# VH-VL binders against o27280: the designs that were tried, part 11

Target 1, 266 residues: o27280
Amino acid sequence: MDSMNVPEVLEIKRIVEESESVKTFIFSWDFRREVRPGQFVMVWDFRDEKPMSVSLIDPVRSEIGISIRRVGEFTDRVHGLSEGDLLGIRGPYGRGFELMGRDILLVGGGIGMAPLAALADEATARGMRVDALVAARTADELLFLDRLEAAGVNISTCTDDGSCGFKGFAHERLLTLEENHDMAAVCGPEPMMFQVMRILDERDVPAQLSLERYMKCAVGICGQCCLDDTGFRVCAEGPVFWSQELSRVREFGRYRRDPAGRRVPW
Short names: E, the ipSAE of ESMFold2; O, the ipSAE of OpenDDE; V2, 0.75 times the mean of E and O plus 0.25 times the DockQ between their complexes.

## First folded at step 1 (VH-VL)

Design bA3 (framework fv_bamlanivimab)
Fold by ESMFold2-Fast, scan of step 1:
Structure bA3 (fold): chain C 266 residues (1-266), chain A 120 residues (1-120), chain B 107 residues (1-107)
Amino acid sequence: as target 1 above (266 residues)
Amino acid sequence: QVQLVQSGAEVKKPGSSVKVSCKASGGTFSSYAISWVRQAPGQGLEWMGRIIPIFGTANYAQKFQGRVTITADKSTSTAYMELSSLRSEDTAVYYCARESGDYYYGMDVWGQGTAVTVSS
Amino acid sequence: DIQMTQSPSSLSASVGDRVTITCRASQSISSYLSWYQQKPGKAPKLLIYAASSLQSGVPSRFSGSGSGTDFTLTITSLQPEDFATYYCQQSYSTPRTFGQGTKVEIK
């Protein structure tokens, strides 16, 4: 009952510019329809519909936020909208993150920090200790550091060019961090997530990883959401998976599929 | 190599406000955090707040919440700390210091300090 | 707020001595601890970050150790220029908090 399959037309209440290429669109939300970090919604601009992760969940203000990176025609049009304009929203959909233990590690790359920012808010509200590793190519592509600071999160950063924090990749930075966490949540480019998962597995830290590439099942036939050798359907069983579930999937971190179902290397 | 250069000494009356500047040169400004730390005569170091200029939002120590405003102007590579409703207890040397966005690293570059005296 | 407590508050030492200063956090801060040196009338200078990493340009006689709640700064073979006040500081969370300082005085 929480997932309505009919788009609701909502007014853009506020727009936050997160970076040159990322904006967060904020809407009033009726929290009788619950939404959890790691879930996504379908955003409809009255021409096309695309899945977007929920990046802000604020029951006190009765608001949700949806963070959108400009990468194509649809997102370019949405970025051209102003406060007061309308978008269709349906959902939420998918399996969200589960919080476990007292100490949690978040590892986010690029726009993958969006669902993790919402998770950080919930974890800190529960009194959990939150460490976040935020990765990007350059400093100006790091996202949500301001929200993480405001929430009391311990922040590590890495950039490929060394412009902010550690110079290098997320998994390289993770090797220099302390290893004591009860769980981890990971979201970002699939090769990054694969490397991070391997390190967390070696440390016996249970991890949840978000596979956003498969969120298209809400619009079409769900066969394309099946993982290589497990038969998982991301729209029904994901996008969030435990690392133990992904460790047996041959294509995770190695391949993706094109519209014809062909394997394409990362 | 980065340098932080602060504005000059100020003498203020109780109830007024002071705005101290911190100009960065010789390196990256926007993606590093700028912290403000004060030191009263003969006392230790007290952290007031920090800003990462690229994000524009600042975090403050609760003691200063409502009286302190930290801002940054990326075009001039300058951070500012404004403290209002000044009291004699605010007499101190005020430092700006550069810190990585990564909490793991320390404050590696410091301004020379700005003496603020609050005297009736 | 995380409280940082240094011990001792002051100590007297001679050139060539080994000096140890301890710092305790009121809760676990992992390795998010820095050590600073401050001389009268000057800004603090970063010596150690991440509990044990020596800042570039700092003499190797300075070393840091510890994790969690207990940390130590060690100066082997104290030099005349090392007479100063030393501060620990946690960066695990905001607000950042400093220890009260340890004054290293000539004997």
Scores: ipSAE 0.380, ipTM 0.734, lowest interface PAE 4.0, mean pLDDT 86
Fold by OpenDDE, second read of step 2:
Structure bA3 (fold): chain C 266 residues (1-266), chain A 120 residues (1-120), chain B 107 residues (1-107)
Amino acid sequence: as target 1 above (266 residues)
Amino acid sequence: QVQLVQSGAEVKKPGSSVKVSCKASGGTFSSYAISWVRQAPGQGLEWMGRIIPIFGTANYAQKFQGRVTITADKSTSTAYMELSSLRSEDTAVYYCARESGDYYYGMDVWGQGTAVTVSS
Amino acid sequence: DIQMTQSPSSLSASVGDRVTITCRASQSISSYLSWYQQKPGKAPKLLIYAASSLQSGVPSRFSGSGSGTDFTLTITSLQPEDFATYYCQQSYSTPRTFGQGTKVEIK
């Protein structure tokens, strides 16, 4: 079980601009502290703290990367930072992805590609065949394409407006792909994940999906990220879940709880 | 050293079903996939499907979809292949084989084969 | 489905001969190609994986080469125990598909 850690103050070593709204912040990392794709860290800007997925794991360079999308006050402040500035990092937390089999399918939407990019690196390094379906609203929001290509990933893209690749949603593109994989890893908007999971289940492809919920403590104590009916804590039992686990979660793809605990429909 | 040991030869009537077992010894097939491949007399090799025991779900060749069921029991390290609605053309030797996921692309361990004869 | 075509279907050779078998894929399969040896009444045996990697325990007289669509299995000096049927197999996609086989017979 993960314990509450004191944030380590780390210097931003490098910043990669992934898109207009997404930046990857790279830090030196002591890999005596293991980190897995799909796990998250709590990022502290000395005012507020937010969970962020690890998007880069490089034991050779002793670096990790955290990709952050600009969506609110906290992320606005973080996006204003420069190389050499400081952030507090604690973690990693949560259950990451498991790699099984030879052929793996990654399905990512928007910033959901962040943990999948890290997973792709590991999978390709292991000699696995990796297919990635990268989805976004527009071409400008597609993430990590060059990085994935360089890693040897077979990429398929789809955009809502058709500005790149298949015109449509990820699940629609998936329906046009007949290949079955040994397993799939999915991360993105929950409605997307829900549809993708259904298709994968019908095809008998084992799938892992990374959920996003409001997280406060990250250690399974506060209950803010607790899923209805099951009692699963996204920060402790997740954020990566098997499709079989999510099949028991009634709220999945339907609604989430806001910071006040109210049901908010997707 | 991992070995795959299959069940014995079968003689079946048309329309019946056959279930062949494949037990792993000397280790587990945990993250590996178990594939089933058959070979008709004097013919080549034909892939039927595979299962990753940890997941418990299988993928099948379209030719056999709806007629073949591949399962695995992790507790006994045994994989099963059941073929229903048997026909004379299903007469073949059926092999189970291990596929490694990460570093090895081929089927590196094979069962000894199970002869299945379908005749009236 | 990806089609695998071997050439030749059969060949006759003598001990000590250099033997070459080719396999062509209907589309690019990168290096996801394996070679197997099968003797009568026995299960196939993996010889080469990833197009050119020698399986553990396989004699060094066996080698594989190629990438994309064209692949070659070479036996530098044929031994008596090498008379068998050889198959190529792609692992690029499902369903897995095999070549029709090449029977290496005694001249």
Scores: ipSAE 0.005, ipTM 0.529, lowest interface PAE 11.9, mean pLDDT 91

Design bA4 (framework fv_bamlanivimab; at its last look DockQ between E and O 0.01; V2 from the best seeds 0.00; counts 0 for: pae E 17.0 > 2, placed apart)
Fold by ESMFold2, look of step 5:
Structure bA4 (fold): chain C 266 residues (1-266), chain A 119 residues (1-119), chain B 107 residues (1-107)
Amino acid sequence: as target 1 above (266 residues)
Amino acid sequence: QVQLVQSGAEVKKPGSSVKVSCKASGGTFSSYAISWVRQAPGQGLEWMGRIIPIFGTANYAQKFQGRVTITADKSTSTAYMELSSLRSEDTAVYYCARDSQYEGWFDPWGQGTAVTVSS
Amino acid sequence: DIQMTQSPSSLSASVGDRVTITCRASQSISSYLSWYQQKPGKAPKLLIYAASSLQSGVPSRFSGSGSGTDFTLTITSLQPEDFATYYCQQSYSTPRTFGQGTKVEIK
């Protein structure tokens, strides 16, 4: 019903190369359309439309940033754009992260650090102590480290190949970290999030996890973003869920759906 | 504790430029943005722009676009504001202030730098 | 640009008085409003942020209220050190804009 359901054509104001495969696209934004960390937008390249996380929320400059990993034809086309080029933006959509307590743990894998970077900025602005576990396959793919350091975040890293920080998976590193956070926020590859969620649940740390699912309409009409057992629509009831909500979902961590809606193992 | 110390007073001729420095001590320089605010004699406060160090990019009030350049040097924890094509109405005290990144309030402020533009 | 209008432009008060200063935005700014105190020859000092949150080290006799377009700063028992000029400032959008100031004078 809101005007945010129609794509607004916006000029790319600035492009930040976060890594070889990830760029942040920055747009002017009217903050009468409020944006919370963990919400997403639909990015339209005039041919196809994909959900992307908001990674920067800057009311001072009236700007938002959207971080996009190059993973296929749509994202290849968007990565080929320059400052001054146009994209369609719908949103924001979905439920964002809720902050609580004084100490927060962020656990991000790959592009999953994008919404967590926005959350880190909000948490530090509120005076919270922020610890971040930043995970990637290799050192060159660790995202937002300088930005997190500048915000006063205490960073731990892990890489699959050991090129930076702990060698191994995020959940393996987590087992060796401090257990006493008031809450956690998790975003990354679904197998990683499943393992991290189990550890946080055992520690009785309230956790919110952000899911990525294939979405066409973003308002819940098409049904492609539904979770099997609950009928939850990622675009309407998520993408951020409490770990308690996700524990009821048989699909989570076990399989995914391709663009045609077919079940595919992880 | 964060402290901002600005460069000293300047007297400039119309048409010239002035560059004011703002050195931060204590805390992490890139933890917040730096805003610049001026105050003409007997007048109120006017925001000129800010730099957001994590992006390395400045944002300017439209009134000053094209005349003001705001920069930061992270290695020396120093921000700079340069105002060109000075006019007599640019006579003011120029303040730098640590800017909260998303809420936009200013604390602490530098002591101010008086700039007088006269022939 | 968002215009911020303060009232009154000046007021005269005695020690112990309750003082109220208002600030009106030309459009809704949610709660993105801060208040500053400035004494002659000195830089402004932050008192209130996010419309109603008291900055660390500021006496509890200062309070802020409001949201949307109308905001107030209240000093419940004016002290000698409170005679100064007060400014509101919006941070909803750029450019950041200030009210024209309210001078609080003795007597």
Scores: ipSAE 0.000, ipTM 0.391, lowest interface PAE 17.0, mean pLDDT 83
Fold by ESMFold2-Fast, scan of step 1:
Structure bA4 (fold): chain C 266 residues (1-266), chain A 119 residues (1-119), chain B 107 residues (1-107)
Amino acid sequence: as target 1 above (266 residues)
Amino acid sequence: QVQLVQSGAEVKKPGSSVKVSCKASGGTFSSYAISWVRQAPGQGLEWMGRIIPIFGTANYAQKFQGRVTITADKSTSTAYMELSSLRSEDTAVYYCARDSQYEGWFDPWGQGTAVTVSS
Amino acid sequence: DIQMTQSPSSLSASVGDRVTITCRASQSISSYLSWYQQKPGKAPKLLIYAASSLQSGVPSRFSGSGSGTDFTLTITSLQPEDFATYYCQQSYSTPRTFGQGTKVEIK
């Protein structure tokens, strides 16, 4: 048994309220077990287990953070916990982001900013120039703006309703931003990521995209067929994929799967 | 570069309330939290509470719970701290400060607002 | 609440001296410790954050060290403008708490 696959019961050291619906849970971590931005852990409340992206990686303080949005029974229970309470953590799992070049663009939507916040920390520590486009439906759903600012990140915001920054969608805002980056990293709702990927592809900017649905495939718990209509096998090491890999997946940004595995439009 | 400018000095009677403003400029108001810290004459610094304007979330030190209300108006980039049921021991300089909400250090600070409670 | 205690409460020093101020937390706060300088009639100014990181624009004669419960602020060659009161502050938990302050006075 690999130590990564054995759940470790950890005490919640700190809880940071990021928004009305999002909290970051911070744990002491032994960095002899490496964790990289873009990877996730399995969070176990002793009743159910769910994959959560790592949003803070701090080897100096020997801490990791896991940001969780309240969207159902499991996350509601976890949000009810206090400092000193226990959670089971297993991992890290999945393929993390790779950093290349000197300039990176981050494009995040909602909770998708969680893995990108950890990536921003690593990129700035390497001396890279970091531009972040932070998108949400409303201003109160924008995440990690203070943390990104403290790290020296150049921040642009957009909200669907215009309550903060540009009024519109992430891809509309992206069209008004500088075209010249060595790479990009994208995480958020799949339709947003698809539109952003198309623009970055046209600009010849290599992009990495993090897809929540592929976290289950990475830990081997995907219960449905991962083949699309072309017969392409998509059960690979996720959740991070290069845009070149995703361009071959017909359903990316266009379809999702229902519980029976059937294609349903977004 | 964020700058914080506070409202002017106040003289209040015991039992009244005071509302101090803190106007932010230079940066994105929604990208930071605002903490309120007071200092009584000759005393140290005491944290009262904070607000995260983008989320409307406010937290208070237990000592001030029920007497202090911290609010923010994003349209004017202004945070407010209202303290009710004033007593003579509330005489202090009240500071607002930009709060790096995750890391929790304060920079920059407002210039301070002197509040004197005297009949 | 996490209590922060500073030592000494005051000290006398001359220009050119090395000054050390200590701060102790009632429980481990990792590196979530900041140092501030306050001059009479002025707002506090951030000097050090995350226990050892020098704030932009602050002279390199200021440095911070420590982790867990014990922290120090060092001024390696005291200048006339450094005569002030210094405060430590923890940001590990809410409420945020400050030390009682250390007044650095002219000898």
Scores: ipSAE 0.000, ipTM 0.390, lowest interface PAE 16.8, mean pLDDT 82
Fold by OpenDDE, second read of step 2:
Structure bA4 (fold): chain C 266 residues (1-266), chain A 119 residues (1-119), chain B 107 residues (1-107)
Amino acid sequence: as target 1 above (266 residues)
Amino acid sequence: QVQLVQSGAEVKKPGSSVKVSCKASGGTFSSYAISWVRQAPGQGLEWMGRIIPIFGTANYAQKFQGRVTITADKSTSTAYMELSSLRSEDTAVYYCARDSQYEGWFDPWGQGTAVTVSS
Amino acid sequence: DIQMTQSPSSLSASVGDRVTITCRASQSISSYLSWYQQKPGKAPKLLIYAASSLQSGVPSRFSGSGSGTDFTLTITSLQPEDFATYYCQQSYSTPRTFGQGTKVEIK
């Protein structure tokens, strides 16, 4: 088996508590293995394996961070871990974000902000102007605000309940923003991304969107993450797609497939 | 710009408890922690513990375990440090500070709260 | 716990002088090192973080260097307002620990 597909057992160096449901696990990383914002890794707790986005990339300290939301049995176990504990990590996999232009807009919802936080770091390091629209159901679920602020990102927030920032959804907030950017990166609930993409297309802003699908192998073999009609594999051709690519994907913003392959609505 | 404002000076008897408050304005507690650092007269800086307000979890230096309690009220953006079983050696200026979970620097700092323990 | 040792404990200097303060960690802390300035009766002020990053609003005459166990704070040309006590602080692990401080006095 290719060494690239074998999990490396890594020690958790640090844990950042982002919210009540989200933790970032930080590991030492050999940067001879390149990793890009938007790519993901497979996390193995020696019982099960799940894909997780890279949310921190620090070549200077030789570290990466993985942000994990507590949503099930696997993540429950991982959230029970402490600094010094071990996890298996293999990857990175997939296509990451590309940066272009001078001004970039980030639109993130919930845990979708994880890959965008990493992208924000890179963009700001390159001297780009970064605007971020951070969305969540409530104020307590907004992620990475202080980190983004420290990086020099211009932040706008929106919450469903109005507990912080604009009361409403990300696409509604976006409609109130008149400024255009050279490009946009979007990640979050698919219905959100679908609406945001429509607005960006109307404004002729090039956009990249990160999709979430059930991924088993991460290497484009099993087909569990295939998108209908196009045959795109989210783990191989994605998870980051250009808006033009997603315009060809019938299921985008409408439904996904569960582990059994059944269509389930968003 | 985030500012931290602490409660006023305290004079306490040995064996009593003191509770110092630290109110944040100009921002939220989001992904930052609030750390407490004290400084005895003419001495250096000593970290006591920290809390992550959103999560509610506090960590303490071993020296203060069982004697210090750090809490936070998200609704008022206020952190609290309570120190019990006070001793003369606890006489110090107590500071709260915003603590980055990623970088671990302290900025900004509160103005400090003088606590004097005397019989 | 990680022990931080500063040197010297105190020094005398004149306006315009180059001042160098050293901080040594008992183990490698990568670049998780911050420098603070404290004046009498005031809270510490962050000068440098991540070993060499200048905090916003801090004059460029301040600089930090080092990685691993040995770190240095440098003031290229000491100004009247720079007479104070300086502390290093590691943020590599919990508990956070400080150096014992370096007092910069007028010669």
Scores: ipSAE 0.368, ipTM 0.780, lowest interface PAE 1.6, mean pLDDT 93
ESMFold2 (binder alone), look of step 5: mean pLDDT 92; pTM 0.948
OpenDDE, look of step 5: ipSAE 0.009; ipTM 0.519

Design bA5 (framework fv_bamlanivimab)
Fold by OpenDDE, second read of step 2:
Structure bA5 (fold): chain C 266 residues (1-266), chain A 121 residues (1-121), chain B 107 residues (1-107)
Amino acid sequence: as target 1 above (266 residues)
Amino acid sequence: QVQLVQSGAEVKKPGSSVKVSCKASGGTFSSYAISWVRQAPGQGLEWMGRIIPIFGTANYAQKFQGRVTITADKSTSTAYMELSSLRSEDTAVYYCARGEYYDSSGSFDYWGQGTAVTVSS
Amino acid sequence: DIQMTQSPSSLSASVGDRVTITCRASQSISSYLSWYQQKPGKAPKLLIYAASSLQSGVPSRFSGSGSGTDFTLTITSLQPEDFATYYCQQSYSTPRTFGQGTKVEIK
């Protein structure tokens, strides 16, 4: 087998437009290489390389999907690609989600729903009850609703402007829900995740949260994604962390390191 | 001092079920996960599953899915492992082991003394 | 599942010898590796956790190193009580998996 650290040039099989700013790129995948929801791959457009979460895992079709939000130069180039075009993919990397219990709560914000959508597919396939709180700033930024519904997920929506579902933030909506789940998986803006985690901890609900940090090597060598106090590397020990682990991470929900290593507040 | 004390040896017929208990003492029970690991004669260690007592949630290795049930009683600080449809291949020493339920502390720092389960016709 | 492969399966050594056991993971497990010692008829005993952290009460002659896929357990000076079977175990993902074991025998 080729080294996991060498990008494999893959053809884009399909492109799904999830929203105005988000596209899912689908590739053929050899599932002898295991991939789990919550893991990420490094996407190389032959100029730059960025970490992207796996949002679709389809062993039947032998395909994976990567959802990318248009946010900068790299993603602008990628969004300009068409079916049949090539990208370099290396990975998967990182620790993915672990499914536990019978009832799972997914809390996702914006593009954070990408890895959770993959997790939802696996959870429902296993016969788990899946509730998803899907949050976004506006209705048009809510992702994967049709996909989740088709999978049998019970969806609750939340939008900052009230254009769809609950008007407010994810943690505010969560406070209105009285039911506890066996486990929660959370992914989205870190301030959102921080508030959600606090509520879940108070309710004694085990939670896994997927962090986003600047990742360069993806193999735990460069240290660019190290978290303060713990030394956790998001690319190696994460990006999925248990709430108990994150409770030890001082910077969580407070600040992150930029590419230059400077503290940048959320 | 933390101790895990397991139930005694079992001799079972093929097709029957066995339920092994693991009582924890000397520490907190609810804040840790209890795993079950078995070892066939002359063989290595095999993880079967775990339970987090505070939440009552169990996770199993795929190999044992549908055949193993792990439970816990917080009031008695006791975990249980029930294995059904026993086969001769299930003959092994079964251990309970304590650890934290998140992966970063996924080591087993305390073990039960083991329970020998023999499956024979 | 992540496969753990130990080397060697067995070795013979004398008291005072330096003993090295290796463990390789089928994929990167970062530092989520533990080492155990098991004597006949006894439960495993935790020696090393997080690849290199010595468990409380374990003699300093035991040490662990490595990260990613390759790990090593070292006994600097083998003592009579160290003749046993040693196992590595990954806690990076579920299911938890063990190496096949390394039996350290007296020469």
Scores: ipSAE 0.028, ipTM 0.580, lowest interface PAE 3.7, mean pLDDT 92
Fold by ESMFold2-Fast, scan of step 1:
Structure bA5 (fold): chain C 266 residues (1-266), chain A 121 residues (1-121), chain B 107 residues (1-107)
Amino acid sequence: as target 1 above (266 residues)
Amino acid sequence: QVQLVQSGAEVKKPGSSVKVSCKASGGTFSSYAISWVRQAPGQGLEWMGRIIPIFGTANYAQKFQGRVTITADKSTSTAYMELSSLRSEDTAVYYCARGEYYDSSGSFDYWGQGTAVTVSS
Amino acid sequence: DIQMTQSPSSLSASVGDRVTITCRASQSISSYLSWYQQKPGKAPKLLIYAASSLQSGVPSRFSGSGSGTDFTLTITSLQPEDFATYYCQQSYSTPRTFGQGTKVEIK
């Protein structure tokens, strides 16, 4: 029943092309409705509604940004919009990242860097030291490097094909980084997140991981909103979870569930 | 039960290409990396590369870059390794092996039976 | 590339013997080391992962130890089916690399 449950029709103030497949849509925002990094909003194109992570939170300019990767019919339509066009925005929803300690490691894969870019801004504003490991399949899919550099973040990159930085996967690059951190935040493909979580657990670094695939159902009614063993509802209790919570979930990194509750292998 | 089944033996001429298949059954094909490891007669094991089907990307040992291509077809749960510009030194048994995906140990827990590739004129 | 060196390259042993095989990495690999057994004409079989964890179904006479650069595989009370070639393998970095192998032969 909160005002955030009613879609607000907002004008697209600016569009930033992050890559061939990713755009950030920037809107004016009334910060009497607080938004935290790791939360998501429902984006409504007047036909369909999809959950999207908030990638920019700027109270000084009174703006939020939402980064959207082109992957299907809905996102194709949204990518076809121009500055001045309208979208419905409802939210924010979900549990955001919690910051603790003095040093944070961000590990992002592809579009998973979107919520981590917002977190980097918050962490640096609080005086934390921020290191980011930015991973993608190819150099063209590395996201937000300019924003991270502008924020004073120490950046390491890796690509599967070796086109930028370390050649290999995020967890392989992480093994070559010996620095300790008070906490970590991880967002990207679930198999990547599982591998990274295991390494951070061995290093005694508490980590928060964002489960973007479970954001598909924002109302908590469909099977996509529950985790195995724990019964967590992602839209109410996630999408951000501590690694200790996820280590007890048999499903994480191994299989997923369809809307009927059937196990589907990765 | 998890099983990796490879295609049959091949005899090839120098300069040709060979494509070996590895069909996964009884397990989660997309949840694991599939590596290709070869063994020349009387020699040790040599890692060639791997693919993680969910990402659709492959990594190769530098020695084989430019000659090897590893692909996966998730609809048939089959991984492929294609090696071009064959030389007599490529005569070996080629294995596919599962592992190194969400398993943090990095081990190869299941192996195919091997495919003998002989390169001779 | 990380180079893996095994010692010895071969050894002769009798049933009931304690056998130790060593593996050295050219740089630190933490605990990202696995041990495999290979019999003639067969694919390798995983014995030990994460340096010291016994694979399900593998007899308890096999054990692994070590971290960083130096690792050992131990077989207590060697059995007839244990005569084989043993390989260590690092998964710390790409490319994955194997030791040259240690052949355990009948005395």
Scores: ipSAE 0.006, ipTM 0.417, lowest interface PAE 14.5, mean pLDDT 83

